# Ledger of designs, part 17: VHH binders against b5yem2

Target 1, 146 residues: b5yem2
Amino acid sequence: MFVGEYYHSLDEKGRLIIPNDFRQLLGETFYLTRGFERCLNIYTITDWNNFSQIISSFSPTDNLMRKLCRFWFSGSIQVTTDKLGRILIPSFLIEYAELSKEVVIIGAGKHIEIWAKEKWEEFNKEENILENMNEINSKVAELWKK
Below, E stands for the ipSAE of ESMFold2; O stands for the ipSAE of OpenDDE; V2 stands for 0.75 times the mean of E and O plus 0.25 times the DockQ between their complexes.

## First folded at step 10 (VHH)

Design v5 (framework vhh_brivekimig_d4; at its last look DockQ between E and O 0.03; V2 from the best seeds 0.00; counts 0 for: pae E 16.2 > 2, placed apart)
Fold by OpenDDE, look of step 10:
Structure v5 (fold): chain B 146 residues (1-146), chain A 122 residues (1-122)
Amino acid sequence: as target 1 above (146 residues)
Amino acid sequence: EVQLVESGGGVVQPGGSLRLSCAASGFTFSDYAMSWVRQAPGKGPEWVSSISGSGGSILYADSVKGRFTISRDNSKNTLYLQMNSLRPEDTALYYCAKDSPQRLSEGYFDYSSQGTLVTVSS
């Protein structure tokens, strides 16, 4: 599980430092993907492969799953950290997540997320989470008892 | 010189528990992620779990999720692996390692340490 919240800055060349604590577990090479929100996700090679297998296992006749497949695979790249622990984020992912300068990197359990700071702060407001808390609790309860 | 010394192995019945320890020296322990790797008889090394230097982030292999717990005490330069609900397939030599989980998963492992033997059998 990746945990924590880190504030960093995207440089003019589109490079972003990955927090050391995360890098220690990610290794030098990992996957960067579009998130399901307007953020970017980081997966270990192993986790990306596992999730990719799951996505690929859906019926090709399922229109929704075809959309998911396109979204997932077209939005995924393998990245490698440089000596300073930075990755280069391609323009299409920068644009997707609307990254500019200040970014927030969070541990989201099985993956890491990269957010534009302003978008994260808006998205992560307590009222936004509390709005769905009952539903979240219900889902959590269902899984917890298993 | 990096030194890692594993201990805590033994013979247990299925469903039993063991706690492994790894004493580390020769480097700044808290600056590095630490991992457990195991090697069963006739098999290659298998990555088991990793914990970041701070201890905040942790990864497990699917085969041990929910049963094993990795932890560390940086004040003691010691890595731990609490193994619960042990199964026969957990039988292996267990090693601690200072390497990335990905490399360990790919089979890159330094066998310089002796490891500690865990045997799960009825």
Scores: ipSAE 0.666, ipTM 0.856, lowest interface PAE 0.7, mean pLDDT 93
Fold by ESMFold2, look of step 10:
Structure v5 (fold): chain B 146 residues (1-146), chain A 122 residues (1-122)
Amino acid sequence: as target 1 above (146 residues)
Amino acid sequence: EVQLVESGGGVVQPGGSLRLSCAASGFTFSDYAMSWVRQAPGKGPEWVSSISGSGGSILYADSVKGRFTISRDNSKNTLYLQMNSLRPEDTALYYCAKDSPQRLSEGYFDYSSQGTLVTVSS
């Protein structure tokens, strides 16, 4: 499981250090994708393959499912860390997530998310998270019954 | 190795107070949001409160707002929960978690700690 928040800087060349705790679970090669929010996601090769099989199984006649396939596959790239544990983030992904110099890398359970620090701080403001936490308690209670 | 050790639980009367502590080690405490989660007998885990790494953002479940106060001391790597006006329904095993509220929405919990038992009964 990927847990926690890590604060790092994106350098001028678009390189970002991946936290050591995350690299121990990822290995050196993994997938960098567009997130479903304005963030980036990182998946292990195994999890990316599994999710990709699900997405590719959707009917080709469904317009919305074709849009999802294009979004997912065109926004995915396999990356390898360098000897310092950094990855190079392509410009189109930097633009998608609106990344600037300050970046927050978070664990989100089965995947990792990369956020611009400003967007992450706005996401965490009390009014955004608090409004959902009581619903989350109800959902967690239901999941636990399984 | 990440370690979280809860303490401060006990048996109290309704209306009483307790202060829980969570000693953290094995990670840079100030970089992480921390949460309290509780689990009553026969029920699923319930998120109680969260506090950002800096302490600047704090969230409470509706069931405890106004009665519980979360805090942290980053110089001592310690998370606290002051519980006032305790009710029988607050009876639960209380855990601290190194996670953020977002992980609870995906159904994940950190069960690495033992928790501390709070019993509210007359």
Scores: ipSAE 0.000, ipTM 0.218, lowest interface PAE 16.2, mean pLDDT 81
ESMFold2 (binder alone), look of step 10: mean pLDDT 80; pTM 0.809

Design v6 (framework vhh_lunsekimig_d3; at its last look DockQ between E and O 0.02; V2 from the best seeds 0.00; counts 0 for: pae O 12.8 > 2, unsure alone 58.8 < 65, placed apart)
Fold by ESMFold2, look of step 10:
Structure v6 (fold): chain B 146 residues (1-146), chain A 125 residues (1-125)
Amino acid sequence: as target 1 above (146 residues)
Amino acid sequence: EVQLVESGGGVVQPGGSLRLSCAASGFTFSDYALYWYRQAAGIERELIASISSGGSTLYVDSVKGRFTISRDNSENTMYLQMNSLRAEDTGLYYCAKDSPQRLKREYSEQGFDYWGQGTLVTVSS
């Protein structure tokens, strides 16, 4: 499981170091994807392949499923860390997540997320967290009844 | 103020051994992953070993079986035991720390908060 919060800088070429605690689970090569929020996600090769198999099984005649396929596959790239433990984030992903110099890298259980620091701080404002927790509590209560 | 100070470098014959130390202050040592990097002349720094806050270790292939990273949280010190040294191991050795806390950080161009000044290891006859 990926856990914790790490602060790093994106350099002028779009390179970002991946925390050692995460690299020990990821290995040197993994997938960088668009997140379902305005962030980037990192998956192991295995988990990316599993998710991709599911997404690929959707009917090509379903408009919503075609949109999901385009979002997922066109926004995914396999990356390998360099000798300093950095990955190169391509410009289209930097633009998607609106990354600037300061980024926050978090563990989100089975995957990792990369956020612009300012967006992560906005997400973590006390008022926003409490609103999210109220929604989560309602959903958990509903799922518990099943 | 965060400080990392490398020591233990020197001149050694091929096949010899050295033990490097990284003395740390200004942060809660046990909370952070720590790294050893090496820089040969004219080459960018390269990761050679790391140790997580939980004690898990990682080595690059070129040093596996020859180098051992360790930490002593009671002494706020990380070590690199270097055995079977080769001429290719010559270089300036740096320690670095990861930054799992989000408050008031300084960033380096490689994304670490802090680096030491380095300790020189020369492997020569």
Scores: ipSAE 0.000, ipTM 0.268, lowest interface PAE 12.5, mean pLDDT 81
Fold by OpenDDE, look of step 10:
Structure v6 (fold): chain B 146 residues (1-146), chain A 125 residues (1-125)
Amino acid sequence: as target 1 above (146 residues)
Amino acid sequence: EVQLVESGGGVVQPGGSLRLSCAASGFTFSDYALYWYRQAAGIERELIASISSGGSTLYVDSVKGRFTISRDNSENTMYLQMNSLRAEDTGLYYCAKDSPQRLKREYSEQGFDYWGQGTLVTVSS
């Protein structure tokens, strides 16, 4: 599982270093996608395929699912780290996540998220998971007992 | 080997202040978010504050405005400044670090991190 929070910088060429701890789990090649929030997600090839199969299994007559399919697949790209552990983020994904120089890379369990620093900090404050930790733990405990 | 060592605990009167320290070693300190937990007698350990690798902080409501989490990357040390202490703040205070293995643990703990030994804070008149 991907865990932790890392602050890094996007260089002038759109390259971003992936934390070593994450690279060890990802391998050299993996998928970069749009997140449902204005962030980017990283998935292993296996997990991306699994999620893609689920998304593709919905009825093509479902308007919402068609939108999801377009969003997911058009926003996905396979990337490979270079010798320094960097990936090249295409411009359309940079624009989508509004990435500038300072970015935050977080582990979100089964995937990684890449955020613009300011957006992450604001988002994290708004969500305030820490304030809800006891409630979350209670819910998780209930599910665990099932 | 990851090591976290808490210090600074003690006995204080209500309204008093303490400053806790967490000395870290065995990993690149500046790369990781760190956390303060506490455990009162008979109560499960609870997360009370966090600080990101970049210095972003979060607090639970019960400590907001009274506690301040900070870090000194040059010293590999995290701090918790505790002001306006209350009786309910009494407990063992732990610092914790993220672990790639933390989500593989069974759900039986409030946190899934590397833990220190803890430092005792007693607020009593």
Scores: ipSAE 0.000, ipTM 0.218, lowest interface PAE 12.8, mean pLDDT 86
ESMFold2 (binder alone), look of step 10: mean pLDDT 75; pTM 0.738

## First folded at step 12 (VHH)

Design w1 (framework vhh_brivekimig_d4; at its last look DockQ between E and O 0.03; V2 from the best seeds 0.00; counts 0 for: pae E 11.9 > 2, placed apart)
Fold by ESMFold2, look of step 12:
Structure w1 (fold): chain B 146 residues (1-146), chain A 122 residues (1-122)
Amino acid sequence: as target 1 above (146 residues)
Amino acid sequence: EVQLVESGGGVVQPGGSLRLSCAASGFTFSDYAMSWVRQAPGKGPEWVSSISGSGGSILYADSVKGRFTISRDNSKNTLYLQMNSLRPEDTALYYCAKDSPQRLLWGYFDYSSQGTLVTVSS
């Protein structure tokens, strides 16, 4: 399980050190994706594959499911850490998550999230946390009611 | 009170077939999606297949598509997995799981069973 908060800097080339505690669980190669907030997610290869196969099984005639597939797959890349434990974050993901110099990397159980520090602090304000969690859980539950 | 009991595992040669069963109790079986998940020694769990409560929607992992068939009999509260054209890489402990919609989305499966061992070797 990924847990905790780690504060790091994004360098001018778009490289970010992944905390050693997370790398021990991830290995050297994993997936970087768009998050469902304005953040990025990191998944192990196994978890990304499991989630992706479920998403890709939805009917292509359902417009909302096609949008979900495009969002997920076009925003996913496989990355490998360099010898310093860094990954290169491509520009379109930096722009999606609005990343700047200061970054917070958090454990969210089965995945990792990468946030601009300012956005993470704003998300964690008491009112915003409750509102965001309720909205996200409602959408997820609605999409997967069976 | 939720109980899932798998059976039908065993040793089989490559190219062979096995049929797994999962008897369910303690919940309204027809209201829930069910899944098969497998775990090879020393590896993380791998999703294999899922079927909706009605049986109208079926999903397969790419690694088993065309070889495995998931089914259910809601009158008997039983989930099945027909495994054909078995390969050595299918060797694993197979579990059935009662998926919550949110856990299925995030890849968290409730393992409420002991599983049944499938070994594929010459």
Scores: ipSAE 0.000, ipTM 0.283, lowest interface PAE 11.9, mean pLDDT 82
Fold by OpenDDE, look of step 12:
Structure w1 (fold): chain B 146 residues (1-146), chain A 122 residues (1-122)
Amino acid sequence: as target 1 above (146 residues)
Amino acid sequence: EVQLVESGGGVVQPGGSLRLSCAASGFTFSDYAMSWVRQAPGKGPEWVSSISGSGGSILYADSVKGRFTISRDNSKNTLYLQMNSLRPEDTALYYCAKDSPQRLLWGYFDYSSQGTLVTVSS
């Protein structure tokens, strides 16, 4: 599980430093993807493959799943850190997550998320989290009892 | 010189528990992620778990999720693996490694350590 919150800056070339704590487990090469929110996700190669297999297991006649497949795979790239621990984020992902300069990198358990700072701060407001807290707790309780 | 010494292995019945330790020396322990790898008889090495230098981030192989817990004590330069609900398929020689999970998954492994044997049998 990846945990923590880090503030970094995207440079003029679209490069972003990945926190050392995360890099140690990700290795030099991992996947960068669109998030389901307007953020970017980082997955280990193993986790990306596992999730990809799940997505690919759905019926090809399912219109919704076809959309998910397109979203997931077309929005995924394999990236490699340079000697300074930076990845190059392509323009289409920068645009998708609306990244400019200040970004927030968070551990989200099985994956890492990259947010524009302002978007993260808005998204992570207490009132936004609490809005769904009861439903979240119910789901967690169900899983915990199993 | 980097030195890793595993201990804590033994023979247990299915459903039993063991706690492995790895004593590290020869490098700044807290600066590196540490991993557990196991090798069953007649099989190749299998990555088990990894923990970041700070201990904040942790990864597990699917085969051990919910049963094994990796931890570390940087003040003692020691890596741990708590193994619960052990199964016969967990039988293996267990190694600790100073390497990334991905490299270990690709078969890159330092065989300089002796490992500790875990046997799960009725």
Scores: ipSAE 0.466, ipTM 0.779, lowest interface PAE 1.1, mean pLDDT 91
ESMFold2 (binder alone), look of step 12: mean pLDDT 80; pTM 0.811

Design w2 (framework vhh_brivekimig_d4; at its last look DockQ between E and O 0.03; V2 from the best seeds 0.00; counts 0 for: pae E 18.9 > 2, unsure alone 64.8 < 65, placed apart)
Fold by OpenDDE, look of step 12:
Structure w2 (fold): chain B 146 residues (1-146), chain A 122 residues (1-122)
Amino acid sequence: as target 1 above (146 residues)
Amino acid sequence: EVQLVESGGGVVQPGGSLRLSCAASGFTFSDYAMSWVRQAPGKGPEWVSSISGSGGSILYADSVKGRFTISRDNSKNTLYLQMNSLRPEDTALYYCAKDSPQRLYRGYFDYSSQGTLVTVSS
């Protein structure tokens, strides 16, 4: 699991330093994808493949799953870190996540997320988290009992 | 010179537990991710788990999730693998590696260490 919160800056060329702690486990090459929120996700090659297999296993006649399939695969790219530990984020992903200069990179367990700083700070407000806390706790409790 | 010495292997019954250790020397231990890899008889190497230098980030193979726990003590330059609910299919020679999971998946493995044998049988 990836954990932690890091503040970094996107440079003028769209390059972003990945935290060393994350890079050590990601390796030099991994996947960058659209998040389900207006953020970007990073997955190991293994985890991306596993999730992709799950998405691909749905019936092609399911309209919702077709949408998810398009969203996931069209929004995924394989990236490689340079010698300084930076990845190049393509413009369509920058635009999707509304990244500018200040970004926040967080560990989200099985994946990493890249947020625009202002969006993250708004999203991560206590009131937003607490709004769903009871439901989250209920779901967690159900899984824990299994 | 980089040295990795594994220990803690043995024979256990299914459902049993073992704790492996890896003593590292010859490099700044805390600066590097560490991994466990295993090789079963007649099979190729299989990545098991990795932990970042700080210990903050951890990855597991699906085959061991929920059963194995990787940890490290940087003050002792030691890597650990707590193995619970062991199964016959966990039988293998277990190696400690100073490498990324991705490289290990591609077959890059330093066989300089002897490994520690784990045998799970009734």
Scores: ipSAE 0.476, ipTM 0.776, lowest interface PAE 1.1, mean pLDDT 91
Fold by ESMFold2, look of step 12:
Formats: structure tokens, sequence, C-alpha cells
Structure w2 (fold): chain B 146 residues (1-146), chain A 122 residues (1-122)
């Protein structure tokens, strides 16, 4: 599983070092995708392929599922780390996640997320954490079975 | 270079069976989900079935569910499609693909392989 936070810089060419602890689990080649928030996600080849099969199995007549397919597949690229453990992030993904020089790379269980530092720090302010937990608690309460 | 070579097509009567094979080379076969796609004369490509790299996840188009079985042998770099209870509407040129069915379905289909022709007729 991917865990922890790592603070790094995006260089002027759009390259970002991937933490060694994550590379040990990812291998040298993996998928970089749009996140479902304004962040980027990294998946192993195996997990990306498995999720992609699930996403592509949705009915093509369902408008929302077509939007999900376009979002997922058009926003995914396979990347390979260089000798220094860096990947090149294309400009359309930098723009999507609004990345600046300072980024945070986090483990989110089965995948990795790349955030602009400012957005990650805003997400993690104490008051925002409590709001997020209230939303989660509301969903859990709806799923509660006696 | 990536190569996919389909085989096993032929002419069969309705209700018959065929087994298609796809020999893969030029990439790490077990890392990729594989798909079968078919194209009838004068029609667009139609996704048929997909199988994950490990073989643990399998999907079928509704039109073939219960009649076709996808499988793979990662030790032989080979993808299979067992087709039973064939119908005239199954007549098509069948291709295997290493790319996701979404990429192929959205017009990214690469016709670099010849496919294998399946004809179901009386």
Amino acid sequence: as target 1 above (146 residues)
Amino acid sequence: EVQLVESGGGVVQPGGSLRLSCAASGFTFSDYAMSWVRQAPGKGPEWVSSISGSGGSILYADSVKGRFTISRDNSKNTLYLQMNSLRPEDTALYYCAKDSPQRLYRGYFDYSSQGTLVTVSS
C-alpha cells in the first residue's frame, strides 16, 4: 500500500522525482492520470488496467459513464522514470492539477496522489478535515444497518 | 516491436464452435489487459470481451455473454476466445488488442494486424 507525504519540487521542464519508497512498489513504468479532485493520480500498470476494464464496461448509452470514460482515458498516460527517478508531467496535467513549483506526493492506499502544495495544505486545515469527516459520517450513517 | 497475430478463424455453420488465438510479442504480455474486438463488413468496430493481465477480471459484451469464453496463457503469451453457439451476426473480422477497449472503441483502433475472419453461414 502507498502511505505518507513527500515534499518535492517540479522542475522547469515539468519533471518530478517520485519518492524511492513509492518507486519500490511501482516499478519503473506506471500510469499518471487525472485525479478526481484537482490533483494527479499514479497507479501501477496492473491496477490501472484493472480499473480501466471496470470503467470501460459501463454502458456507452449512459451519459455520465461516457463522461467518466473520456475523463479517465484521455487524462491517462503511461510514464517511465528516468535514471534519477523522475517523470515528465505533460503540461495538460500540470494545468489540470494547477501544479506549481512546490508539490506534495502522498500515498492514498492503492494509489499515489500529486497535489499543488497550497491545495494540499488547504485541504488539510483542521476546519476542512472536520468538514470532510462530517461528510463521511453522513454517508456512513446512510449505509448503517441495524 | 509490438506484434499481435490472430488465428483460428474459419467458416462454420450456425450453432458451431471456433477457438481463436492471438500470439503476442514485443511487450510484457502479463502486464496488460487484453481484448477481442470484431468488425463486420461495412460496420464499425465492436468490443467483444476483455481479460485482465492476471486473468482475474473478465468482461463480455451482452451480445456474446454465455456463448464466448475469453482466456489467456501468460506462459505462452497467448490470448484465446472460445466461441460456442455461433450465430450469423457473429460473422466478422476478429482482432485482439493490448490497448484498452475504450481507446479502441473511441476511434484509436490500429489496423496494423490482419485479424482472423469468422464466417457463420448455412
Scores: ipSAE 0.000, ipTM 0.106, lowest interface PAE 18.9, mean pLDDT 80
ESMFold2 (binder alone), look of step 12: mean pLDDT 80; pTM 0.818

Design w3 (framework vhh_brivekimig_d4; at its last look DockQ between E and O 0.01; V2 from the best seeds 0.00; counts 0 for: pae E 19.0 > 2, placed apart)
Fold by ESMFold2, look of step 12:
Structure w3 (fold): chain B 146 residues (1-146), chain A 122 residues (1-122)
Amino acid sequence: as target 1 above (146 residues)
Amino acid sequence: EVQLVESGGGVVQPGGSLRLSCAASGFTFSDYAMSWVRQAPGKGPEWVSSISWNSGSILYADSVKGRFTISRDNSKNTLYLQMNSLRPEDTALYYCAKDSPQRLSYGYFDYSSQGTLVTVSS
């Protein structure tokens, strides 16, 4: 499991240090993807392949599924850390996640997320947390009825 | 400026072995992961294997795991692929690539290379 929050800076070249604790679980090569919020996700090669297999099995005639496939595959890149444990984040991903110089790297269970610091803090305002948890609890309650 | 020159291909019988080499120049080879990609006749490209800058992380496609071994010599700026137990379905043009094949498709104009042809037939 990936857990916790780490605060780092994106340099002018678009390089970002990945926390050592996360590298211990990831290895040096992994996938960087667009997140479903305005963030980036990191997956192990194995987990990215597994999720990609599921996504690629969807019908290409379904408009929503085609959008998901394009979003997922066009927004994924395999990256390798350099000697200092940094990855190079390409400009299209920096723009997607609206990354600035200050970033937060979080563990989200089976994957890692990279957020602009100000966006992460806005996402985590007390009222936003309550709204998110209520939505989650409602969906869990639906499943429990079944 | 970036140049990747593949060599070591040839015609081999099923069960045979070949070693491919990729000579790299025009960039700091030791700072980058390297990959092998192959393209069979009439098919799209297929990722084969990747190796991190220090050889600490190595990945293989399931189709070649246990038969192929990727390695690198950073002092010679050279990437290798040892291919054992070759099968007819391994017949393809083999290319080396800087970083991953996904990275090559996301807005990079890569330097074209000739690749090295591997033909497995009797």
Scores: ipSAE 0.000, ipTM 0.109, lowest interface PAE 19.0, mean pLDDT 80
Fold by OpenDDE, look of step 12:
Structure w3 (fold): chain B 146 residues (1-146), chain A 122 residues (1-122)
Amino acid sequence: as target 1 above (146 residues)
Amino acid sequence: EVQLVESGGGVVQPGGSLRLSCAASGFTFSDYAMSWVRQAPGKGPEWVSSISWNSGSILYADSVKGRFTISRDNSKNTLYLQMNSLRPEDTALYYCAKDSPQRLSYGYFDYSSQGTLVTVSS
């Protein structure tokens, strides 16, 4: 499980260091995706595949699920850490998450999230977290598990 | 244009039953999860139940579990809600909604439909 909160910086080339603790769990190659919030997510290959299977299990004619599929798969890339433990974040993901220099990398249990520092601080308010966790995430999870 | 028309509401005594229907048009009904939402006087909308496109997934609010049954007929573009063992607290205007609970949780609700009134009173 990924836990913790780390503050790092995106360099001018779009490279971001992945915390050592996370790298030990991820391995050298993993997936970088759009988050459902304006953040980026990191998944192990296994977890990305599992989640992708869930998404793909819905009707291919479902308009909402097609949108989700487009969002998920077009926004996913496989990345590999370099010798320094850095990944290269493509520009379209940088733009999506509005990443600039200061970023926050958090463990979210089964995945990692990358946030712009200012966005994270705004999002990580008690009221926002409570609303998302108690009303939205649980229901979505239930729908996908059935 | 998306159109949802609810029917089947009425006045019943506690312990009674009603069956609501929702006729859908203006979209491919079989492509979408459908939900029932209700709004009691002076209260905000409350999610009641949801059913996936092929009825493979069904969810209920805790308040109606064991008493209400959601179903759908994609060949008729119709959503149903069988309500048994009705209670006074079930009194509300009932709406049919496109999509799953997560959209409702995000504040998405189409109030364009009139709903159907269910009144449970002795």
Scores: ipSAE 0.000, ipTM 0.247, lowest interface PAE 11.4, mean pLDDT 86
ESMFold2 (binder alone), look of step 12: mean pLDDT 80; pTM 0.806

Design w4 (framework vhh_brivekimig_d4; at its last look DockQ between E and O 0.03; V2 from the best seeds 0.00; counts 0 for: pae E 14.4 > 2, placed apart)
Fold by OpenDDE, look of step 12:
Structure w4 (fold): chain B 146 residues (1-146), chain A 122 residues (1-122)
Amino acid sequence: as target 1 above (146 residues)
Amino acid sequence: EVQLVESGGGVVQPGGSLRLSCAASGFTFSDYAMSWVRQAPGKGPEWVSSISGSGGSILYRDSVKGRFTISRDNSKNTLYLQMNSLRPEDTALYYCAKDSPQRLAYGYFDYSSQGTLVTVSS
């Protein structure tokens, strides 16, 4: 699992330093994708493949799953870190996540998320988290009992 | 010179537990992610688990999730693998490696160490 919160800056060329702790496990090449929120996700090659297989296993006649399939695969790119540990984020992903300069990189367990700083701070407010806390706890409890 | 020495292997029954250790020397241990790799008889090496230099980030192969726990003690330059609920399919020679999971998956593995044998049988 990836854990932690890091503040970095996107440079003028769209390059972002990936935290060293994350890079050590990601390797030089990994996947960058749209998040389900207006953020970007990073997956290991293995995890991206596994999730992609799950998405692809749905019936092609399911309209919702077709939308998810398009969203996932069209929004995914394989990226490689340079010698300084930076990745180049394409413009369409920068635009999707509304990244400008200040960004926050977080560990979200099985994946990493890249947020615009202001969006993350708003999203991560206590009141927003607590709004769903009871439901989250219920789901966790169900899984724990299994 | 980089040196990795594995220990803790043995013979256990299914459902049993073992704890592997890897003593590292010849490099700044805390600066590198460490991994466990295993090779079963007649099979190629497969990645098992990795832990970042700080220990904050951890990855497992799906088949060992919930059963194995990787950890490290940077003050002792030692990597650990706690293996619970062992299965016959976990039988393998276990190696520790100073490398990323991705590189290991592509066959980049230093076989300079002897490994430690884990045998799970009834």
Scores: ipSAE 0.416, ipTM 0.752, lowest interface PAE 1.2, mean pLDDT 91
Fold by ESMFold2, look of step 12:
Structure w4 (fold): chain B 146 residues (1-146), chain A 122 residues (1-122)
Amino acid sequence: as target 1 above (146 residues)
Amino acid sequence: EVQLVESGGGVVQPGGSLRLSCAASGFTFSDYAMSWVRQAPGKGPEWVSSISGSGGSILYRDSVKGRFTISRDNSKNTLYLQMNSLRPEDTALYYCAKDSPQRLAYGYFDYSSQGTLVTVSS
């Protein structure tokens, strides 16, 4: 439901315009999180809450699940767009995703991703596309084995 | 073709109980985690509970923990949700869904399912 690429600039205060098409689907308040790659993710409040309940309900005896819980919750904030449709990205998220002036905002189906333009272009180099295709092919093969 | 058919919804007074069923076909049921998701009128979808393919791992949304019990019968390809001590805020269209709890938090529901309506009113 989120689709496409949008090129925008991060201003000196760390504010970023969220594309109008995405805001129509998000509403004015939503969650900004660390992505699992060096990017940021945006989730609707509903999706963020659902993930959060799942993550917080896993057994605390699993060290990996505790690490996931810390990563998810410490890296999430609720944000509201201003009158110009901008959000303020806190410095710890700018640092995590290594954002600079030029950013790319993409639709990834159920969520949105914010990338430094340089990193997005690197991700899309042919060599990286082939690596991603290999991972996808391996996953598809796993899903279809008896 | 994957088919999920929910049943067991209805109108009940606060404090009452209902048991929802989800009949699954078109895939190897025991290989997949299953979840219940609900959508109240005017709200987005909300994850309720999940159960692993074997039934060995179970998760609940905090607001239903202790009141709802998820279960499955892999010999009948059926998922269940026993809902006790129902409250007005549990009023919603309930869907079952295939796949991990993480995938469900990204989506509203499986478009192939119609859901079953639960109404809790005095």
Scores: ipSAE 0.000, ipTM 0.146, lowest interface PAE 14.4, mean pLDDT 80
ESMFold2 (binder alone), look of step 12: mean pLDDT 81; pTM 0.819

